# VH-VL binders against C2 domain-containing protein 2 (C2cd2), part 12

Target 1, 194 residues: C2 domain-containing protein 2 (C2cd2), of Mus musculus (Mouse) (e9q3c1r45to238)
Amino acid sequence: EPDELRRRESDTLLSWILTRDSWGNQWQAAWVTALNYEAEKRGGPLRLSFQKDPRPQSLQLTVEKVSSVVKSTQEKVVICHVVGETLQFLVSAGPASATGSECQLYDVHLSPFHLKVEFHMEEKREDIQIRWSFTHVPETAIKIQPQAPGEKQALGVNMLSEALEDLFKHLVNAASPSVFLSTKPTQVKEAQSL
Short names: E, the ipSAE of ESMFold2; O, the ipSAE of OpenDDE; V2, 0.75 times the mean of E and O plus 0.25 times the DockQ between their complexes.

## First folded at step 4 (VH-VL)

Design A4a (from A4 with heavy chain L104F, light chain S32D; framework fv_patecibart; at its last look DockQ between E and O 0.51; V2 from the best seeds 0.00; counts 0 for: pae E 8.9 > 2)
Fold by ESMFold2, look of step 4:
Structure A4a (fold): chain C 194 residues (1-194), chain A 123 residues (1-123), chain B 107 residues (1-107)
Amino acid sequence: as target 1 above (194 residues)
Amino acid sequence: QVTLKESGPTLVKPTQTLTLTCTFSGFSLSTSGVGVAWIRQPPGKALEWLAHIYWNDDKRYYPALKNRLTITKDTSKNQVVLTMTNMDPVDTATYYCAHTEYQFLYGDAFDIWGQGTLVTVSS
Amino acid sequence: EIVLTQSPDFQSVTPKEKVTITCRASQSIGSDIHWYQQKPDQYPKLLIKYASQSFSGVPSRFSGSGSGTDFTLTINSLEAEDAATYYCHQSSSLPWTFGQGTKVEIK
């Protein structure tokens, strides 16, 4: 039954891609880029700047509900649902002007998180575009906490934190991060030729 | 009760710098969420947003004009100032300032406008 | 940049008739659209904010509806003083943009 083996080989490729170091190194940066893009597009007086967690994130992802869509003889899209244990971001909030009020850092935590992941493949290309978006489910806890104690000058801190939670929920739902990954293994000697 | 009024020159020569002042009452730029915008309207044409300043001194500019615009505020005087450099005849328009109240979920409307001031740029 | 396209550009309408003005956004803007009335030689006045919320002092004959990309401003029974140009405005994504305007004239 060659069609079943072909399907299992595709599922294995998807799992392999999602566990590669290149994906792991790029996907958080893509998240941060997409979130900052959405924050800047939305505007408003409170400027948000998302930052990658400097520590390596442990990627514990499970792939669920895989489907395929053939758009043409040259283009195939594979869609899957991915569940992960935790996402962490650092976000600063405050005026972007250098002489304004001090920016406040917040820890943002999503646990567990659900994603819709799309793999866009074109036969004439040697890379895959991976795009994903947040899937809102009731079990996901989104928590935002300031890293430093508030000052008295921010008397509406609790109300501001609630507003930040609502803004973050909006931005996460609107963001559609993506990366392009090579379908060829990276060689050590090729990496040293830079 | 909320009022805004634009003031400044009505005639400007090409290349000069335009400085417009919005003086307002009935609100304060020390109030969280409050802002003032500048919008212009060339004669017989549509409205164009130019710049916005919020109570926390966050400033936003229309991208194509960003290098020519400066918006500042003086909270104690209830004033917002717009400066636009290198004026050109295409900048002939009525200039308005308007009050805004930031809504975190929905964005800003320009709810109360000044009466506007016509600025003509000609040789 | 989000483009707002109003339709029609111009209407000549019999008094007491219903007027409908549409505004189409080039991408989804949720309900972050606002409507302004500008009478001849006057400054703009806010009529409707957030797609459907009437601003203070606006006559009940003015209403707004829509979400996403397609929005309407409705004048249920046109009065003589409603002759004006109407603009839609989106505040969903910078830069803030306006539609090109719809001029309503009394027949």
Scores: ipSAE 0.011, ipTM 0.574, lowest interface PAE 8.9, mean pLDDT 79
Fold by OpenDDE, look of step 4:
Structure A4a (fold): chain C 194 residues (1-194), chain A 123 residues (1-123), chain B 107 residues (1-107)
Amino acid sequence: as target 1 above (194 residues)
Amino acid sequence: QVTLKESGPTLVKPTQTLTLTCTFSGFSLSTSGVGVAWIRQPPGKALEWLAHIYWNDDKRYYPALKNRLTITKDTSKNQVVLTMTNMDPVDTATYYCAHTEYQFLYGDAFDIWGQGTLVTVSS
Amino acid sequence: EIVLTQSPDFQSVTPKEKVTITCRASQSIGSDIHWYQQKPDQYPKLLIKYASQSFSGVPSRFSGSGSGTDFTLTINSLEAEDAATYYCHQSSSLPWTFGQGTKVEIK
């Protein structure tokens, strides 16, 4: 019972951290950066460019399987499994030599998505480094749709979408996004929740 | 049948520029997905990828040598040319060109190779 | 860059014996690994593509397996003509890299 209570408290704390505005604001940016990095590293004449989806995303995350490793008296790493409803990106695809105008833009959705998340906590730091990686599970569905369906997009859109789906799977699995989350309370209400 | 053949000087002096030509047949570098790569192998050592050119004229280079390497194609002649500047004895190797076919899901494999040409860098 | 480490560096094998060569990647590369055979004074030849797909004309005694970071090339029954150096190659990330090679000699 005491161990379960501690685990529950830890889960609640981690869940709270993942609901912070600073996390939410950096979440997509970190993914975009990591995905673009992986895309650039990949060989081939087709290049993918990831962008932040300007549409509001509901970031409801569930934390599971929390474990902790104490690295030192001042450093602790917490690892957990995180489940979310939908991960959204904008992806432009085209030849590497092409100008931005020659690229096709797609909406990409992953639902549900599973992550391995690592929290790096240091006593002297007012921020927490959060790293995560995508965990592939069979239930994850990928949806790819052209953002602006045009006549040119209609031809071969299905083939391209399928190819993009597989390529995206590869890239998202390889990506290692990270953020630094400030834990400093900005408002009294936030301080009470710590 | 796909064939590739490397040609160029077999002896280069230090600081000089190496120019190698890959002449190929059995395929066209205008075909979507097709590429040609240059790979070298120092005597008794492992293989090293140098550069790659695709049908759409997209190019990739080994980062450490990027400033020394230039890869170009002449589709009408079925030729790919590699230039490497500021040659050094350490660049002595057998140079190969190879055919590739790009796939969306996978990186490029070198499926057909030329016989290679030994380039010695010596004063 | 991704480092590919082959094991062993050298094998002396009796004909008809099974040969196993391993290739470990410094990071996950999915299935984007290829195997080549190079005989002395010859150009490399593609044997296996994408971890497990046999290239055209390759004898059935050659096979590949693995995913992620650990890959294996297997020769089920070694023939005299199989004396060569074998290389793994990753095409998952630039720069594309090769293993250091495994030399197989006939005992």
Scores: ipSAE 0.032, ipTM 0.599, lowest interface PAE 6.1, mean pLDDT 85
ESMFold2 (binder alone), look of step 4: mean pLDDT 92; pTM 0.947

Design A4b (from A4 with light chain Q27E S32D S93E; framework fv_patecibart; at its last look DockQ between E and O 0.37; V2 from the best seeds 0.00; counts 0 for: pae E 14.4 > 2)
Fold by OpenDDE, look of step 4:
Structure A4b (fold): chain C 194 residues (1-194), chain A 123 residues (1-123), chain B 107 residues (1-107)
Amino acid sequence: as target 1 above (194 residues)
Amino acid sequence: QVTLKESGPTLVKPTQTLTLTCTFSGFSLSTSGVGVAWIRQPPGKALEWLAHIYWNDDKRYYPALKNRLTITKDTSKNQVVLTMTNMDPVDTATYYCAHTEYQLLYGDAFDIWGQGTLVTVSS
Amino acid sequence: EIVLTQSPDFQSVTPKEKVTITCRASESIGSDIHWYQQKPDQYPKLLIKYASQSFSGVPSRFSGSGSGTDFTLTINSLEAEDAATYYCHQSSELPWTFGQGTKVEIK
């Protein structure tokens, strides 16, 4: 019972960290950076460029399976499984030889999504590095659709969408996004929640 | 059936240039997604990727050896040629060419290999 | 470059026993790992691609698993003909690299 209580407290704390505005504001940016990095280094016949989805995203996350590893007297890593409802991106796709005007923009949705999340905490630092990776599960659905389908883009859009889905699966699995989250409360409200 | 065969000198003197030819059949290097790679293996050691050429004439090289390596293709002859300059005894290895076919991304498994050719660098 | 570390380097196994070979990547490579078998004085042969996909003609006793940084090649029941050196290979990032190899001998 005491161990379970401690675990619950830890889960609550981690969940709280993941609800911070600073985290939320960096979440999509980190994904975009990581995905673009993966796309660039791997190359291929399609040029992909990931962008933030300007639409509001629900970042309701559930924390599970928390474990910790002490690396040193000053360094601790906490690992957990995180489940979210929807992950959204924009992706521009076109032939590698094409100019930007020849690329089609697509909405990409993953739902639900599972992550392995690592919290790197160092005593001398005032921030926490959060790194995460995508975990593929059978229930994860990927939806890809053109954002603004034009008449000329209708031809082959379906084929491209299928190709993009597979490509995206590879990229998201390989991506390792990370952010640095400040542990200093900037507002009294945040301090009360610690 | 896809086949590849390496050919070239089996003995090279130090500082000389090695030229190896990979002759293949059963596929065309004009086909989208197709590539040919060179991989070497020193005696009793692990495999080392050297260079890769794609159907679109895009080329990749092992960075540490980039200045010494040149890979080219002759699609009409179904041949890929690797040149390596300034050979050294440390470059003694079995050299393989291998077929690749990517689906979505560059970089894929080497699915079919040649038998390899042992190249010895000695004075 | 991405470093692939195989374990163990060598193992002697009795026929019909299960063989497990691990490959650890220095960084996450998703599923972009491939496995090869090389018998003495022969060229390498592809066994598994993308961590778990069996290549054509490969016996069912061979299987692969893993994602991210940790990967496993499994021979469910070792046959005498399976004596070979096994290599993992990553195609996630240039330069493409191989593991140091795992030699499997029949006891």
Scores: ipSAE 0.063, ipTM 0.685, lowest interface PAE 2.6, mean pLDDT 87
Fold by ESMFold2, look of step 4:
Structure A4b (fold): chain C 194 residues (1-194), chain A 123 residues (1-123), chain B 107 residues (1-107)
Amino acid sequence: as target 1 above (194 residues)
Amino acid sequence: QVTLKESGPTLVKPTQTLTLTCTFSGFSLSTSGVGVAWIRQPPGKALEWLAHIYWNDDKRYYPALKNRLTITKDTSKNQVVLTMTNMDPVDTATYYCAHTEYQLLYGDAFDIWGQGTLVTVSS
Amino acid sequence: EIVLTQSPDFQSVTPKEKVTITCRASESIGSDIHWYQQKPDQYPKLLIKYASQSFSGVPSRFSGSGSGTDFTLTINSLEAEDAATYYCHQSSELPWTFGQGTKVEIK
């Protein structure tokens, strides 16, 4: 069964790439940037602003479904479904007419979170482009906690949860954030060791 | 049953200000997520979105026309008013108001329209 | 702003035949596309919202499909009462915009 063995080896390699600190740092920053961009474009009754959580966060990712597409003799795309345990970030939220001082800051956790990840690889190119989209599934829970417990909130948690669901579904439908990972330093190290 | 009806002048001179009123029934602008939009259609041409106002008084305008448009509401009278300044013959169009229900999950469709009112800009 | 381009501008179709109207967005809009029917001298009426969801009271011969940039409105078996101009509308990004329209006539 050579096809299944080849697929299992591909899953291992993709999981290794996705656990690298370089990708994880870039991915979270790109995700926050994409969320802010889409929130500003859509408008609506809430003013939302997203921030990367400054606390260290390990993305514990599992690669589940992998397929590949050869686009040409020089280009291959690998598509996989990735599941993570918990993604956390900060959101500042208030009514659409709110100024910065009228917005409240919330801790937001997605658990589990699901991604469709595309690895775009070109022959003779030293960078891998990674694109992804949020796959909204019913099992993903959004947990929201005000950072200042006990303070009066101007915004109901239910309305914020609905706004986040809408925004995430829009990202799935409309946008695919991307980053580039260089293979140059790794290739230099491997060449020196060979 | 949701209904909307546009009212206002049908003939306006160049440079004058147009004031259109949308009177509606079957919904309230005090209901969370509800809004009213204005759309126009020049004779024989495509539809053009102009402005909207929601239950929470959020207001949006077509950017190229923002300096000329003002949208307001009177929730107790079930009315939305559009004011457009410095009218020009190119603004001759049928003006519609439409109900929108803000969908936190999706963008807004214009689900119920008024019958429209033709506004002609001429001397 | 996002431009919606409909195709064709006009079609004359024999009764009971299939009508296909396409709408192409200049940027990805997910499924935030809506379709309206406007009969001569009438106000527009919503047919399909969010690419594929039929609005209340719309005959089953009308259906929509697509995502991203390419969208289709289909009338599976054209009836005389379907002679109208059809518009697509995107609500993904402000300012909201419409396609130029597709006029459908009975041949």
Scores: ipSAE 0.000, ipTM 0.498, lowest interface PAE 14.4, mean pLDDT 77
ESMFold2 (binder alone), look of step 4: mean pLDDT 92; pTM 0.948

Design A4c (from A4 with heavy chain Q103F, light chain S92D; framework fv_patecibart; at its last look DockQ between E and O 0.40; V2 from the best seeds 0.00; counts 0 for: pae O 9.5 > 2)
Fold by ESMFold2, look of step 4:
Structure A4c (fold): chain C 194 residues (1-194), chain A 123 residues (1-123), chain B 107 residues (1-107)
Amino acid sequence: as target 1 above (194 residues)
Amino acid sequence: QVTLKESGPTLVKPTQTLTLTCTFSGFSLSTSGVGVAWIRQPPGKALEWLAHIYWNDDKRYYPALKNRLTITKDTSKNQVVLTMTNMDPVDTATYYCAHTEYFLLYGDAFDIWGQGTLVTVSS
Amino acid sequence: EIVLTQSPDFQSVTPKEKVTITCRASQSIGSSIHWYQQKPDQYPKLLIKYASQSFSGVPSRFSGSGSGTDFTLTINSLEAEDAATYYCHQSDSLPWTFGQGTKVEIK
């Protein structure tokens, strides 16, 4: 029964870490950074820019599976599978020279969403690196809506909703956001991608 | 019925600037999704993409060469121009321009090619 | 940069027999792969786009298949005019890249 005890300890650690204010505050910024990196790699005449949603969001994650790996006497990695209710983004699409009026804005929602979350802990570090990636599952629904319904497309390219969904799935599946969280209150490092 | 043809010098000295013109017919760079790419092939070697320009004036360059390349278009003349600075003997190749049609999910194939022009870089 | 590795580098094939050329990508590119034929001293010509879609005017003996990282170009019954070098090309991620080529000769 040692595996059950290990899971209880890991669940406690994950719950504590995931409720830290720094994690919640940096979550969206980390996603935006990672998604923009993947979008820039893609190329082509359509340029996508992910943006922070101005509406506040709280993390609501359920932990489903937990495992741990001790890499050395000074280093431990906890890996877990979590489920969240809604993952959403603001995305602008347009030519590289576009101003605000030339871009089309979209709301993108994924619900529910599954993540593989890795907690990297080293004995000498004053912070914890949290890195995560999207887990592709069939039950995740994607909803894409233009923010100004009926607004004419400035790109001159006919975009089908199914193709947009597949593109956003591809970018989300490729992204690997990360943050560093301090073990002390109110200390937070800037979020970094990959 | 889409055609493209490359024109420009066939001999260039090291350090000089190469300017190549792609003149085309059967399509327009005002058409949404349409683009023109430049690709080169050193003698006996594989193909290498250099630059791409789209109808909306979006431009992409091979990263290692981006500081040496400039691509521009003149839609009214049905022309695309590639300029490559600081030529070196390693840049000796046949240079091609090609028509492209952008597809959101799969990107671009180079569907119709020009005949190519051999550019030799030597003293 | 995505590396495309073709196999084999060279084939000598009896007329009317099947030719199979593979292209492996160093990471997943979905179906964003295209195949070109280049005969000696000629410019490349598109055969197959998006992994499996034949380009206009391409003989039906040419077909493509695959998704993700492993792709195949097939010539079901080789004709004399099919002697050429064949290239795969990916358009999934910048920079766009080509395979090293596969030369096909007639025995």
Scores: ipSAE 0.038, ipTM 0.626, lowest interface PAE 6.5, mean pLDDT 80
Fold by OpenDDE, look of step 4:
Structure A4c (fold): chain C 194 residues (1-194), chain A 123 residues (1-123), chain B 107 residues (1-107)
Amino acid sequence: as target 1 above (194 residues)
Amino acid sequence: QVTLKESGPTLVKPTQTLTLTCTFSGFSLSTSGVGVAWIRQPPGKALEWLAHIYWNDDKRYYPALKNRLTITKDTSKNQVVLTMTNMDPVDTATYYCAHTEYFLLYGDAFDIWGQGTLVTVSS
Amino acid sequence: EIVLTQSPDFQSVTPKEKVTITCRASQSIGSSIHWYQQKPDQYPKLLIKYASQSFSGVPSRFSGSGSGTDFTLTINSLEAEDAATYYCHQSDSLPWTFGQGTKVEIK
């Protein structure tokens, strides 16, 4: 029971860290950067470009299965499982040589999404490096839809969407987004939670 | 039935340019998802991917050799051409062309190969 | 680039025995691994695509498994005609790369 209580406290703390504005502001950008990196590395004639969804996304994250590894007297890594409701991106797909007008834009949704999150803490650093990777689970639904109906939809939109779904799944699994989170309170509300 | 055949010089002098032609049948490079790759294999060594061209004329190159490699296609002739500049004895290898399909999910495996052509670089 | 490491480099096997060849990727590649058979003085032939999908015409004794970084090619009962070098290949990321090969000889 005491160990479970400590674990719950740790979960609460980590959950709080993940609710910080500095984290929230970097979250989508980090994903986009990582996904674009993986897409660029990917072979094939199709160029994928990821963009952030302009719609505000609420990051309601749940922290589970916290573990810690002490790497040295100065370095500690905390690993946890994080669950969120919806992950959304815009994906432009087209030939590598295509201009923006030749690319088709898709809405991509993952719901729910599971992450393995690593917190790297170093004694001399005033920030925490947060790295995460997508964990595919059977309950995760992936939806890909063209953002606008166009003539390109006539070219087998369903088949392309299915192919893109699988490709996207692969890219998401390969991506390793990371951010640096300041441990300094930027808001009064955050300072009170420390 | 898909078939590929490599043709070109079997002997090249150092610093010269190698030009290889892959002539294929049983498929068209106008078909969406189709690609042709060049792979080489030095004698007794492993396989090395060199270049890939797709139906839409998009191209990929092995980065370390990118400045030496050019891949082109002539869809009407069912041919893909690879040029490699500044040949060196280290480039001695059997050169293969290979077919790929369905680039998004299944197109990156080299499913059908040519018999290959041995190119020796020697003074 | 992604490095594929095969194990072992060489196997001498008695006919009808099971052969297992492993391929380890330096990073996760999902299922984007393919297996080829190359007999002496012949061109490589595709056996397995995307880790576990048998290519057309490939005998049922050949199978593939694995995901992420660790992959396996299995020959359930080795035939004399299976003497060859086997290569794994990844198509996950550019540049596409091959393993160093595993030579299988018949005792």
Scores: ipSAE 0.007, ipTM 0.561, lowest interface PAE 9.5, mean pLDDT 85
ESMFold2 (binder alone), look of step 4: mean pLDDT 93; pTM 0.947

Design A4d (from A4 with heavy chain S32Y Q103L L104F; framework fv_patecibart; at its last look DockQ between E and O 0.02; V2 from the best seeds 0.00; counts 0 for: pae E 16.0 > 2, SAP .512 > .496, placed apart)
Fold by OpenDDE, look of step 4:
Structure A4d (fold): chain C 194 residues (1-194), chain A 123 residues (1-123), chain B 107 residues (1-107)
Amino acid sequence: as target 1 above (194 residues)
Amino acid sequence: QVTLKESGPTLVKPTQTLTLTCTFSGFSLSTYGVGVAWIRQPPGKALEWLAHIYWNDDKRYYPALKNRLTITKDTSKNQVVLTMTNMDPVDTATYYCAHTEYLFLYGDAFDIWGQGTLVTVSS
Amino acid sequence: EIVLTQSPDFQSVTPKEKVTITCRASQSIGSSIHWYQQKPDQYPKLLIKYASQSFSGVPSRFSGSGSGTDFTLTINSLEAEDAATYYCHQSSSLPWTFGQGTKVEIK
């Protein structure tokens, strides 16, 4: 019972951290950066470029399976499993030699998504480094659709979408986004939650 | 049936340029998604990817050797050529060319290989 | 570059036994790992693509599994003809890299 209570408290704390505005504001940007990094590393004649989806994202996250490792007297790593509803991106796809006009833009959605999240805490730092990786689960659905359906996109759109889905899944699995989260409240609303 | 065959000199002197030709059949390098790679293997050692060329003439090189490597294709002859400058005894290896079919995720494995050609770099 | 580490480096196995070879990537590569078999004095042959997809003509006793950083090639019931060196290969990021190889010998 005591261990379960501690676990619940930890889960609540981590959940709170993940709901902070500083986290939310960096979340998508970190994904975009990481995905573009992976895309650039990928060999092949096709290029993918990730962009921030301008649409609001629901960042309702559930924290599970919390564990901690003490690396030193000044460093602690907390690992947990995080589940979210929807992950959204814009993806431009085209030949590596193509200009921007030759690329097609797609909306990409993952739902639900599972993450392995690592919190790196150091005593000397006032921020927490958060790193995460995508964990594929069978229930994760990927939706890909052209942002602007045009005649040029109509031909082979289905096949391309399927291929992009697989490729995207692979890149997401390879990506390791990270952010630095300030432990100091930046807004009055965040201060009330501490 | 897809086949590839490496050809070129089997003996190269240090500082000289190696030119290898991969002649293939059963596929066209004009076909979307198709690529040809060069991989080498020093005697008794592991495999090392060197270069890759795609149907659209897009090229990839092993970064550490990029300045020494050039890969080109002649689609009409079904040939891919690899040139490697400033050869050194350490470059002694069996050189393979291999077929790939790139369809986003599907073309990155080397699915069909040539028999390979042993290139010895010696004075 | 992504480093692939195979384990073990060498195995001496009795025929009909199960063989397991592991490949660990220095970073997550999703499923972009491929397995090759190379017999002595022969060119490498593709066995498994993208972690678990068997290549055409590959015996059913060969299988692959794994995702992220840890991958496994399994030979269910080793045959004498399976004596070879096995390599994993990643195509997730440039430069494409291979494992150091696992030599499988028959006892």
Scores: ipSAE 0.013, ipTM 0.579, lowest interface PAE 8.1, mean pLDDT 85
Fold by ESMFold2, look of step 4:
Structure A4d (fold): chain C 194 residues (1-194), chain A 123 residues (1-123), chain B 107 residues (1-107)
Amino acid sequence: as target 1 above (194 residues)
Amino acid sequence: QVTLKESGPTLVKPTQTLTLTCTFSGFSLSTYGVGVAWIRQPPGKALEWLAHIYWNDDKRYYPALKNRLTITKDTSKNQVVLTMTNMDPVDTATYYCAHTEYLFLYGDAFDIWGQGTLVTVSS
Amino acid sequence: EIVLTQSPDFQSVTPKEKVTITCRASQSIGSSIHWYQQKPDQYPKLLIKYASQSFSGVPSRFSGSGSGTDFTLTINSLEAEDAATYYCHQSSSLPWTFGQGTKVEIK
């Protein structure tokens, strides 16, 4: 059946992409870039800066729904909706007038998270563009912990949670972030954001 | 069970037109991602891809032979037809049809083949 | 058009020994390479697709590896029934092309 074949194609693309070294090197940078763009645009009572997390994190994604747009055997877009168990960010946060050194680092976890993922492919091209965005999901839980052991900020965590919830609300259905992944071992494209 | 079988003349004279039919079962050419390809093998030589038709009627041909080849399908009859004009003794080969499932990123493997039919082109 | 060059053209191998067949592409093809086995007077059968994925029903002694331009088919412990000609095939760029074949015989 058409839905099952599209599901298998999507599963294959996700598996391939998640195992690429270039994906591991680029995906977090793309997230960070997109989140910082939206945080600056939104403003608010807190200064937020998303950071790359040096700790390893693999995404564990499950395909929820698949659709595709087949233009020809030479040009194709595969669109799937996926659910992930947990997504981790590092966030530097402080008062709106704070400089970077006055901000503190927090671990932020989203669980579960829902994405729309688009694979834009052209047969002649040696790469594919992968774009993704959050899907509106009210049940997504945001958990926040100060990164430094023994350091606790009781105040500010509620403000940070509210600010992050507002930020992620504005990211719903936005067509960012994105990366280009090489279909060949010779080259890696840099990440892009809106 | 996916099966394919080639049928058509086994002897053709130079300059004549060859028409081969691939009759298959166990799949439909209206199914997303499915295709049928034609491959030939001259006696004692390597395999040579000729033509390919997909579920959406997209067609591909080996460029050097494109002016001589026509591939068509009849989904209701589970058939694919290859026509090759101006046959020459160098075209003597076993002709195979094969099933494919299209994966855009990696292209197509020929996963299930017919038995093949030997076509001899002789004066 | 992408030329696939297999090596060696011919191997005569004692049973249970390892067989290695290479396929070199004239330009990068990523992982868009497939391997077929053709026994004498038979039609070809798919062994490995997409460089390293075994097709269903293929014995585990067959494996594929490589990416880019250099690819390898390995038969870890050759059995008598493996005497055949092996072909690589690329699906990265039209026209789809095959290597010239590697004949494997039992010594």
Scores: ipSAE 0.000, ipTM 0.467, lowest interface PAE 16.0, mean pLDDT 78
ESMFold2 (binder alone), look of step 4: mean pLDDT 92; pTM 0.946

